# VHH binders against Probable acid ceramidase (asah-2): the designs that were tried, part 6

Target 1, 379 residues: Probable acid ceramidase (asah-2), of Caenorhabditis elegans (q09551)
Amino acid sequence: RKVDNPDFQPNCLVGGPDIYDPAQSEKVLWFDVNLDLPPRQRFQQIAKAYKKEIHAVFDVLNYFLTIIPGVNAWELIGNMTASALDKGMIMNPYRDEVLGIAEVLDVPLGNLVFLNLFYEMSRFCTSIVAQTEDNKDLYHARNLDFGQLFVWDIAAQSWGLTEALKKVSVNINFFKNGKLLFKGSTLAGHVGVLTAMKPHKFSLSMNAKVQPDIINVAKWYMGAYENTDLQFVMYFDRWLFENCDDFQCAREKIAGVKLLTGAYFILGGANPGEGSVLVRNTTSVQFERKLFDGANDWFLLQTNYDPDKDPLFIDNRRDPGNACMNKLTRANVGMKGIFTVLSSKPNLNKTTVHTVIMSVTKGYFETFIQKCPNPCWAF
Short names: E, the ipSAE of ESMFold2; O, the ipSAE of OpenDDE; V2, 0.75 times the mean of E and O plus 0.25 times the DockQ between their complexes.

## First folded at step 1 (VHH)

Design n03 (framework vhh_h_nbbcii10_fgla; at its last look DockQ between E and O 0.01; V2 from the best seeds 0.00; counts 0 for: pae E 19.0 > 2, placed apart)
Fold by ESMFold2-Fast, scan of step 1:
Structure n03 (fold): chain B 379 residues (1-379), chain A 128 residues (1-128)
Amino acid sequence: as target 1 above (379 residues)
Amino acid sequence: QVQLVESGGGLVQPGGSLRLSCAASGRTFSEYSTYALGWFRQAPGQGLEAVAAISSSGGLTYYADSVKGRFTISRDNSKNTLYLQMNSLRAEDTAVYYCAAVEGYLFSWPTSYDFDYWGQGTLVTVSS
């Protein structure tokens, strides 16, 4: 039996003010990353620009993890991660990209690699792909929700980690051979991409599972792999955009890759009907949902739960999100419409770090920092 | 310690085909299967460029735009051997071809910085 959120009703902003207006929402800064540079140099400009803000993220994590007197859990985790890297697991070029960042930040490599891997453990996301009524455009958008249970600020009514992560949100143009290869939204200090689009080719957002299969992560820390071809999702996302030029290539690579953890891959393409959600376990595709599997399936919405499972009642963004998309109707699918749905509570909540809006067909990509004025759901 | 030895190079006419092989020694079958492998080439008077790469399982492959659709990379872990099937060869493909290996993951388009072990190279000449 599904349970509605008992403390908060969805506030669908459909038909309200134009909240897509940049004057109503802060945009993140754009940076260029040249993939022709040696890996250690690629992310150093972003690391220099965000050194203070990245250290603030480290401070929040360290504060949370060092609650036990006399036990430095942050140092232990960093040392364990460094040990795992030294057990013959080489994540090039990502290891050297992260090493370059660590040099700028003056932090131990293990702790920065842990921060990169920790971003795969994001527990709450909402991703949407929707086809316009005229079939000319596909819109792909997502909220990234991170920071639940990480240092509540009573006075500000906000999560400390969420507020720190808002300040490190960036957009990147990735260049190869002097040409734009793809666009990504990420967090400064991370060399993977959380959300990305290759203009006129395909788009991708990844959602974490609330109940992830972590056995391969545990085996990786112990050096007990049967093979070394296992991919971290956020680094695999980078690989996809460097190696695929269309929806079909991306779909096949997502279906075939071996992963350390399962995840939801929300994929958009350049042609009408090219929208899919692939529910991945570590070895195979568990479920696949496609645009127009039903005649009225003009959108797909994915949160952090398998399609055959009910979300937790305190984290039900699926039902209100679907209700707001249905209230929007297909006739109103566009940048303003989809952004309005992702600005509707509780899809917009106290843990929402940023909102990304993409259109593969238009080549549009932008990341927004939104405020969630009270009453605003905490999770 | 890994030793890589390339073979199969030689003279071929434009439009012809060659298959390059790279045999790995100094590692067992189990160890070989943990390595990502690649092919790089260097034309006379020019820098080293990536041609193709393959992950440890063979599930992920990379190709340079100049060779995509013409070259195919593959591996046989039972023989500790990497292959490059080169079809529709052009004069511009004339180069010394190097086999390279790195233990562990291969996540993006490879550069020479990503590989730890290198063969001595095999010459491919495409001319009439």
Scores: ipSAE 0.000, ipTM 0.318, lowest interface PAE 14.5, mean pLDDT 80
Fold by OpenDDE, look of step 2:
Structure n03 (fold): chain B 379 residues (1-379), chain A 128 residues (1-128)
Amino acid sequence: as target 1 above (379 residues)
Amino acid sequence: QVQLVESGGGLVQPGGSLRLSCAASGRTFSEYSTYALGWFRQAPGQGLEAVAAISSSGGLTYYADSVKGRFTISRDNSKNTLYLQMNSLRAEDTAVYYCAAVEGYLFSWPTSYDFDYWGQGTLVTVSS
């Protein structure tokens, strides 16, 4: 499969035309999830609404995994994952929630679980936390880049998986005891959250590491973590919002959780200066970056590389992103400004599914399905 | 490797409905297989045109603009059968309808060149 990846210079859109349109966020639908319902029932309405689109995602993955002659890898992975599920490798309530989705979708359970696990291996994202000039507000934003290497469409000049994922992007209001608990963005078919915010409390996005821990994934399939408290990051993200009410609580729990794979946790709070990036391995915090630790450190931008390591030259979204934020300046931090930065190439690329922009202090949460017009980075 | 046999064609009045079936043999289209199925038609004196197509799981469907809202393509893998529900039929829908299959992923609106296996066709006549 040929991938056209033209070599061109980054282009920061700051100072250009206004491209922020809040009305575009309305294209991403909101659903209510009642956490007081039995787990099997919680996500069934979303699954029903997006049944066709979720099946399309499976079609793309199946196609990709059947490229090996003589081996039905899609079936094999499904069977292996189903076996892992039966061994209790996914803890409740998430296990039962996934089972509920499976009942609606009429798909092999193992493949659905695999889809949920697959995000753990995703490699490309951009997250930003930024404090306003008056120190009254914090903005937290994320580009979800997902789809690299999965079915490049030469005619459409896009990734098949990325396009399929755009169609299953949803927002969720999570309710408990009849009250809104938190808001999140996720993919239909998933029971975890990718990006989330508890209004006036804290916000979170998680970026994967560029080098996934494949060994741990293999161990998971082998049952090494049976009866342990090991969690998928995507499930942990939701758990965090169910169990924490402020920035400090979230930090503490992020520091102590056992993870299948290392990750970058981008955290925003409600108070001035409460913005940080926690670099995690599977067992501990390796490093933490905080707002205002250095001179003029009013924002943090995190992609998929350790802060002390250079990104790959073919995937340098960090430096252009930082430069674009600096061009924006602290005075222009807001929904419009941050959207403009995350819409700039290469932070915007052909794998970008959507952009989420949050403000804990303002209670804002907007998701935008993205498109990267040619010329554009393939990844 | 795959044989396709269409059925369900016939004479119908304008505004009427008809359901075409295509039975596949020689290979089982399982839920783990990657394939696409489609319907094509050829009217008298006209070229072959794509009518509708569907992916393995049914999650991806394509329709010609001329049949959108009137025709529905579906499949039952357990029966290895493809269907085309045709409602609100018009005189211009008169044609020989062909079932087609391909092993692979359908990325965009299909052409006849994208499909490898073909049925013998079934005649649909819409007339008063």
Scores: ipSAE 0.080, ipTM 0.568, lowest interface PAE 2.3, mean pLDDT 90
Fold by ESMFold2, look of step 2:
Structure n03 (fold): chain B 379 residues (1-379), chain A 128 residues (1-128)
Amino acid sequence: as target 1 above (379 residues)
Amino acid sequence: QVQLVESGGGLVQPGGSLRLSCAASGRTFSEYSTYALGWFRQAPGQGLEAVAAISSSGGLTYYADSVKGRFTISRDNSKNTLYLQMNSLRAEDTAVYYCAAVEGYLFSWPTSYDFDYWGQGTLVTVSS
């Protein structure tokens, strides 16, 4: 028995007024990161530009983590993470990249490293890969939903963490050997990418599982995986864009990598039909969903639930999202159409930070800061 | 136990500047501080008015409309000190200024009821 969301019904905007207007979206700035620089220098310009906004994110997290009586949890987690860093549990170049940011921000290093790990383990998302009707283009898009478990900001009529994260949304062009290597969307202070594309090659977004591998993370802090090749998804995603040049390479590496925590990998390529959702546990692929794997399968939509399980009624973005994509039809796949679906409720909600829309074939990459005025579901 | 002590008050001409300091006991302003801080004032015959507030790391600041652009709140957590730089002072800025602290996050413009710890005050007089 399934019960509709009692406060806010799904609302697919396909067929209504045109809401796609990139000129009216809040600008997300582009920064160049030169991978030929020493790691400590790579992210300092971004850290300087967003210092105030990154401190605001720290303020929200610090408050949330100190509500436990008798324990300064923010200090404790910072000290634990700093200890892991001293033991070599955080691999280079990411260790030194975060050190460079810490120098600019004047914050405890352990808390900054924890922020980077936290961004990887606490993300909710809707990701879509869709093939155009003429088979010439593939679109890959995602909503980043973050902050649904934190304190409500009455003045903003939204989540305090979500609103702070909108202000640190940045786009990065990564350069190596003097040439553009790949593009990404991330949050200032983070050295990984949340959504990324190597133009004309492949694209990737990652969605968190609703049940994270918290026991493995705890074992990692205890030193259980010291000196192993086990990776957080953050390390692997960055490595993937630095070392693969096509969909097939990316797919094979995603299938074979050893991970500290599992995730949903949404992968798009430059050739017709190159779209997959790989559901990973720590050791293997649990499921793979492919474009055109069955009749009328011109798009894949992934939230945060395994494809063989129903979502919780309080977090059913899958069924409304699928219905809205079907209402769009394959003929209308494009920047406007996909933006309209991802701006439809409940895929747009109060935790939605931004929407990224990419076309691997055209090399397009756009990030839109989202707003969800009332009435809007809290998550 | 948090104790707050203001200093830096005095007499100043209209258009002049003054810098208030507030020293705190303990780890109120340490690098891991969870204390939000504020300045309040009370003019003769008037109620208590919020002037400015600042988050634990300094990432968020709030100002009363009457002081925006003239006053700057800041903190130095390594020295356990809160500051209020007051420029372009006016006669209506004459008041006793109080330093205040609360453990928590400021989501919006606070009221005096949001703060748990208070200093004894320092008098600022703006007159010619």
Scores: ipSAE 0.000, ipTM 0.342, lowest interface PAE 14.8, mean pLDDT 83
ESMFold2 (binder alone), look of step 2: mean pLDDT 82; pTM 0.843
ESMFold2, look of step 3: ipSAE 0.000; ipTM 0.153
ESMFold2 (binder alone), look of step 3: mean pLDDT 82; pTM 0.843
OpenDDE, look of step 3: ipSAE 0.000; ipTM 0.226

Design n04 (framework vhh_h_nbbcii10_fgla)
Fold by ESMFold2-Fast, scan of step 1:
Structure n04 (fold): chain B 379 residues (1-379), chain A 128 residues (1-128)
Amino acid sequence: as target 1 above (379 residues)
Amino acid sequence: QVQLVESGGGLVQPGGSLRLSCAASGFTFSYTSSYALGWFRQAPGQGLEAVAAIYSSGGSTYYADSVKGRFTISRDNSKNTLYLQMNSLRAEDTAVYYCAAKTPYHFGILDSSEYDYWGQGTLVTVSS
């Protein structure tokens, strides 16, 4: 039988007797961030609103470090990160934005910056860009999976870090000169964006690599880079939405930027066929996949593996996700259809923090918190 | 309607090389296609034997022990064609070679019973 191993086979909700509706999932709260304010003030409202929940994230991370014999390095990690910051590795306004949050939370700056860096190293994601059959709309969506191996709760059958991160998931409207500039999905305490859309212009989701190139990060901690132009992906994403007004500008800047670590950039645009995946190393584009490179390429799906590499056998979300998209068919590309694919196991799993659905052409942006009842894959 | 058409078979001397092609229609080779593609062979009076397989979603390749290091499976997405490069051919490689396609699964990629679509086959004879 083809479905004898349910852990890795698609459990597609698509084409079933029941239509899965996002209304069955909790939506996150919306906040306004005014970029005209001094950097230290921009994120303080969110920090005040989520102070308890952010401290719970710190508690989980500190507990994880404490259970490793002789490696309780929370203070050391914070001090090393603070030392590296003094060498100018994180530029303003991002440094001052994080500083403002640290003041509200009453936590050391280095530890909060480490948390922001740690979010960039998220290992499991699924991003989809799909063109509707009438070519009028493009849908861009992603699952953010984070928290595997961080404090398993036997009674709840869930990851402690994943559950804590669900509670700090927020949507932000970023304003500049009194006008909406762009929308982002993020985690309270984080000033970067991993998922964002400039309505009617372009959208972006960033996926981490399972095998990240961390040599530049190691050099940064050792103080080998002073006054460098190397960017953290999450802060570079913020820069893109503040400085680009279309798909072509975003594509060009993503292709040319120098990064501290490699990543997958999934781009959506306002015009038919404007969908691509750029596979980035620290200095160059390794691969670029575009909508309609093949005649039947009406969608692109990216997880955490290079296109020419196999997923790890315990983490194959690529093949089930592609199978569920093909079962959906192009005729059913829309908000509910794409959400149903991202609600299908194992793309929905125990590490899934949230699901974001975007449409650049409609100006639609929403983040959902989904439950994954047993049987549900742990990774 | 899915169709697979093999070509490139023929007579070759021991130690020689052949390249088999499989032209696909009714589906497209791309990163978004949910197909595994394989080559199988059947010698006269013998059962069907797996040769090589590849997932359409990536560059992962799988080979039977008898051909590993000698044969290479590849695809050209722009031509919608699967290839099998056969080097250092031996008399025991003589068989009808079949191209086959299935939906991808973690098990059974070299299991002929898992494949849904089959070509008509192309004969390869390794003889003097």
Scores: ipSAE 0.000, ipTM 0.143, lowest interface PAE 20.2, mean pLDDT 79

Design n05 (framework vhh_h_nbbcii10_fgla)
Fold by ESMFold2-Fast, scan of step 1:
Order: structure tokens, then C-alpha cells, then sequence
Structure n05 (fold): chain B 379 residues (1-379), chain A 129 residues (1-129)
């Protein structure tokens, strides 16, 4: 029983009036990305604004990777990634977008690409999609948990990587042909989107599987997937929001895409009942859960485990999250209610980077940085 | 309570300039504000016409073809104020000008009044000799 680990006793905060208070919650900054600009220019404003904070993320990763005496793993990984890029492993426009960021940051392209790939494979999450009682609105929300087991600070009682990633969390309005195309929440330095919504059309959050397919990543570094249809999930997410105009298009493209790694896709739409979780392996849909598969299935909650697998005892956010949603009840589905569930421990923990709340029907999108005061789960 | 109040309208000669201001109260444009802002006008006997819009961050601006190159939209989040600088004014610019705030939906385009949640009461601009 520890102050920073309270023996995994869940604490559902449903009914608390002050949890969804903008004055008590830190919000991330909004930036505009104009997709009509040449790819190299699109993300340079964000890179300039966050240059110091992105370097701090690099410092944490470099420290972790170079802890072994006589082995410069950071330089090795950067050089290996640069070699893979020379073989055409990342397509434009994403390659040139990342290159533009690397130019602003004055860092080797290979190390920045590695950071982008690291974000794809190392994310833990809780995602919720829930239908209001009157069927008029759908709310979609997530916690992004990142930094587990990376540099614990004993004095601060926090994870070094998690605290660095909080400081690079940003919101983006993506514009094309003079119009807002979609909104995304991401980490500065990354050209993919972790959570995104096309207002009045559809929303998406992507959760990583606890065991990414590292063999496929190794094959990619060796050039085995050159000239194949395999996609990185984060770049596929960007493509999806640029090319789909509704829930059905998004669902079909998610179902048919060939992926480098498996993932969970949590999808929300504009029409009543348009909420799904697609459990993807690299080639196909393993499971699909939909709102109202049962008459009382008014919400879906996804963490990082397949539906037929029990979560690990030390990472059981699924059972407390579901219990807290049931305590909320359907009548109280809304921004405050869903935010309160995602502020409840252990769904809020020391690895939580940010919380995103979305409503496709309202066009609402906001990202919050939450603190987890002690007693709080370390992960 | 959210309120938008326009000022700076009046009578001006053709070829002259005016600067309109829109002061917001009941919410803030500073820091994390997700409000997109725009200007609309209504000429005598005509419907609402979009004039200009500015994104939540201020990084993107949109203009109607009729005002492009003559009008400039800007925002000052520290003063909670939206501006429209109107240069080279013409008789056809005569209208009541409204500022509008949107909780960030330009999906259907900056030119749709239905996208905007909050509206000012309007300020009259008359361009005549």
C-alpha cells in the first residue's frame, strides 16, 4: 500500500460537481495546419513554438536508450531509421512533413522519424463512445496514457516521459481549400493524429495493443515491405480524415486497410447508434463491437486488451471504467459526465498525458491536461 | 452570458477607410479559446453575406471575393476584441456589419450563418458622397 500506488482501489468520481471546471483544468493550445501548403511547411509553426519542449522529449528518450555503458543506442537507432528512409519506407507527404519539422528542430531526420514511430507503438489508452438518452448526441472521449516505465522521478512522484509529453500536447485545426477539414489532438513533432474528429461527420481514437507486432517493424527497417500496401496507423488516420466524409466510409476503410501493427479503432458518427470498436490485426477485423448490439449497450469502452482477454491485474482500467460509466447512467451522458469518468482512478493515473472530449454532433473538441494527486496509481 | 458588441461604424466617403471592433464579454479569446470569429453584413433589402473569418489561433483567414485585398480581419486575444480593417470603401459596402463567434466549426464553410453560435447587434456602415 503506497501513497503513489493506493493498492489499486478504484475511485469513481461520478456526481462530483467540480471535476469538469475549465478554471481547474489546463487546456492545450490550438494551432492551424493548412494542408494546401507544401508538406515541408505545414508543421513548422508548431515545431518553432515547441522546439525546447520537443528537445526535452528527445533528452528523456536519449537518456533511457544510452544508459548502457559503451552503447550509443540513440545514434544507432537514428542511423538505422535514416537507412530505412533511403529505401522509401515512408511515403510523401508524411516524409516531407517530418523533414520540415526536423529542419526547424535541427535534429537528424532518422531520430525524428523514430520518435513518430515510437508514438504509434507505445500508447496505452482508455476510449469511450456513448449515446445520449434522447439519441440526439454522441460523445467520444479518451485518456492517452504514455510513459509507463520511463524514468520515474522519486521527488516529483511522476514519470519523466509523461511530464515531457504533457508539455508537447497540442490541438490542430486542419484546413484544406480554405475550409476546416478536421480537428486533431496530437504531440508536437508528430505529423499523425492520435485523436481526431471531422465536425458533424465522424470521430476516431486509436488505442495500441499491449504487444505491438515488433517483427513487422523489424521487417520494415530491413526493407521487406517496400512497395506493399501496409500502412502505419497514424499516417492512415491522417489519410482517413482527408478522404472520408462520414462514419460508413471511415468504418469500411478501417476494416479494409492493411496495417504494419494491429490496433483498436474507436469510431463515432453523426447518426444515432454510429459508434463502433474495431479490433484490427494487420490484415483483418478480429472483432467488431457496436452501440446497441444489445438493447442496453449505450456505451462502448476500450482499453488495450482484446474483448476475450482479461486485463492484467496491474493494468485493469476496463473494469473500473465500465463500472463508473454504469454509475454515471445514460441519462447523464454529456461532456461533464464523461470527463468525470476519465478523471476517476485508475483511468486517470501517473502515465496519463491528456484527456480529449469530443462530440461529433455538437462539433465539440477539447484536450485537457489533468494532474493525478496522491494517492494515485503509478500506471 | 456571452455578448458581442460592435463599434466603429459610421458615414465615410467612397475610397475612405473604417476600422470596426467587436468586443466580447462572458467568455475570453485569450490562450486556449476555441472560438472562430467572423464578420457578416446585410445591405438594405439583401440577405446576410459573409465578409471575413479568422480561425481560433488567428493563423488562417478567409475573405469574400468582393472584399479580398481591401479588408483585413484580425483578433487581439489579450483585449478580447475582433477587428475588421476596411480600406478602399465602395458604395456597395454600405450595410449593417455583424460580428459572430463559432465554437470552431467551419466544416460547411465560413460563409454559413448557421455555423455561428453567438452574434452581435450590428453596426451601420454608410459609404456615400
Amino acid sequence: as target 1 above (379 residues)
Amino acid sequence: QVQLVESGGGLVQPGGSLRLSCAASGFTFSGYSSYALGWFRQAPGQGLEAVAAISTSGGSTYYADSVKGRFTISRDNSKNTLYLQMNSLRAEDTAVYYCAADEWSYESGYDLPSEYDYWGQGTLVTVSS
Scores: ipSAE 0.000, ipTM 0.190, lowest interface PAE 17.9, mean pLDDT 79

Design n06 (framework vhh_h_nbbcii10_fgla)
Fold by ESMFold2-Fast, scan of step 1:
Structure n06 (fold): chain B 379 residues (1-379), chain A 129 residues (1-129)
Amino acid sequence: as target 1 above (379 residues)
Amino acid sequence: QVQLVESGGGLVQPGGSLRLSCAASGFTFSEDSSYALGWFRQAPGQGLEAVAAISYSGGSTYYADSVKGRFTISRDNSKNTLYLQMNSLRAEDTAVYYCAAQYDEGYWSDLTPYGYDYWGQGTLVTVSS
């Protein structure tokens, strides 16, 4: 049974060139990561630059965990994660990259890996891929929503974790053999990428499933995946951008990978019509939607729900997002048009950490930290 | 039909060296670099253990801690052959050694030798006086 919430009715912004102003967005810094360096050294510059901000994220998580009386839950979880990591296989170079960060931050490896796992499991998102009317360009964009239910600040009218995560949002240029390989948006302290693009080749954004594979995570902690090729989705993204040069390679690798948890993979390419959403469980593709499977499917929008299921009544970003794309029309697909849709409430909400807009054909990649002035869901 | 055929096994004394070869047929390294290759071993009465792996391009390698600094994996794409150079052999290296290939697995790392689709029949290496 669908339950309409008035806060989730389409409230599309009526766009114009004046609604988009990059100068009004907070600056997201660019860092270079040289993949030719030993893995332990690759992320140390970012870790040093964001040490204070990453510790602030740890502090917010630890505050949440202190509701469990009689135990140091943060230390326990860190130790359990370290034990599981020693039993399970996390592929290098990612393990050594995370270890290098842990050394700079002066934190136990298990706690940092838990933070990386928490990022993978506990996020909500809106991703869009849309073909321009002239078929020359594809735009790929997303809102990353994170921090629901994690430390409400009454005075600031904001979520503590969301505000902390805004401060650790970074852009990375990944270099290999002295040349730019790909661009990504992530959170400092993480070696995976949340959203990434290989200029003129392909782009990817991933959305978490609302129904989590918590049982698989518990099995991983119990060592059930010892001597397996099981992967965290965000580490797989790094592998994908280092090993694929086009949409077809990316599509095939996404279709075949074994994952710790299922996810939605939103994929864009360099050629007209190269846009898809792959709904993945841990072992296989459940659903695949492609641009122009129907005559008027010039865009695909994915939130955190399977295509054949209704969104939760408190989190219906799918229906207003689709309505706002249809109101935008294909003729207005472009950076400003897509930004306007992702600035429309409730797709823009109090848990939105950042917005990324990409165009593979133009090699364009930009990250925005938007404000959501009241009235803004949630609270 | 895809086939992997190991050779070069035999009896060797502790501290000795041995080179294993794995010849591939039914696919080519030079025409399709999508094949990641690895060596696995199984000692008498024990489970299968990963020994070494080499990436599609040959630019990255993985070694188990027990063999690091002693074994070297390499591939010759022109000869369609995988090699394992084993130095400073110990009695604990006694095992059946298997060549394995991963073709178009969704996720591969140069440091993770699991998920392999094609396997050889194995070659016995005995390290004894």
Scores: ipSAE 0.000, ipTM 0.116, lowest interface PAE 21.0, mean pLDDT 77

Design n07 (framework vhh_h_nbbcii10_fgla)
Fold by ESMFold2-Fast, scan of step 1:
Structure n07 (fold): chain B 379 residues (1-379), chain A 129 residues (1-129)
Amino acid sequence: as target 1 above (379 residues)
Amino acid sequence: QVQLVESGGGLVQPGGSLRLSCAASGLTFSYPSSYALGWFRQAPGQGLEAVAAISRSGGSTYYADSVKGRFTISRDNSKNTLYLQMNSLRAEDTAVYYCAAEIGYTLPFYGSDHLYDYWGQGTLVTVSS
């Protein structure tokens, strides 16, 4: 079978008279989550609304695992995760929030927690933070790519898991003490936020590393991290937005947290120049890139590779993405301009679940579902 | 059944020190049932403010900017007791201090009072000459 191969040249939609308009793309639905409710109740409305779609995600994962004959791998993974949870390996309120979802979905807690952990470790991404020419606004945007190698449909030329995940993409307004606290983009069934913004304060997107630390995950299943301060990135994001009110607080907490697996944290703020990429291993910051470290560094782009390493030849979104940002120019930094870059192939590809556009200073937050018509890269 | 009891509050002069204790009954701080723990305060006419938090393992601590370098949080799991050592006290530290416990694996939840499952009744600290 032949797979379409990007030739590492940017297929930029920028630089023409027409800029791609995000208003023409499908938007996801908004839900309210009241953090003053008991944790078990917080996500039950979303779980009820998306019960069929979440079960479809489980069905795709279970179908993939049934390719291994003679083993009920889904039941085994669920039981192993439940055993790890009995040791207190997941913290409140997230444990009870996930339990409330499991109750609505009528699925074992262990399988749902496994799905939440799988979301943390298995996604590819492109994140951009860019300062406008007038220094008035900062835009932060990302593509979430997920579903590689999970049930390819030859006739439709699409990934079964990616198509299922498009249908569970949601936006959430989080409320505390009757006030809007922050906005997040996530997948129904997940209590973490993959991309989030506290209006007028700060924004965050996080990208997975290409090689997740599967040994640390195995150690977690064996109870090796009992009585430690180790955090799951997906739950740490929720904590961060509940406890930080500005870019500096967020940066310091991201730099200091101990993590189950390394990740890239792309952070935006309310003041000019407040944009950073923190490359995290489990215990420390490996690299930090900031807006205007060089005089003309008006944007930062992060995919799934350390800054000092070349992307894999089959997954080079970094070089085309950077080229498209440079073609856009700083003068055209804005919602439509950044969206156009993230709509350019191969940054838009067959595994792209959704695109999020944020502006901290404007308080803008929206998630879009994009189509990638052929020719479109499979990975 | 579960009860947290604060003690050690009182009147102290500016620049002085106090050590607050929070004794737990009906729950245990030792493995396997260890809890993440924190201190909150409420000054007269003000809202509730997070002061300090300590993780389940005791390996991570968090402090409000107003108390960093002056206050130290610690826990003694064998005595089921949480401590707050308060040094270089200022008039603005005058408040009712509450201890709180969270059923969980870790404590990165500093400043999120709604995440704590159990609360004490409070102990008054007055800093005046």
Scores: ipSAE 0.000, ipTM 0.253, lowest interface PAE 14.7, mean pLDDT 79

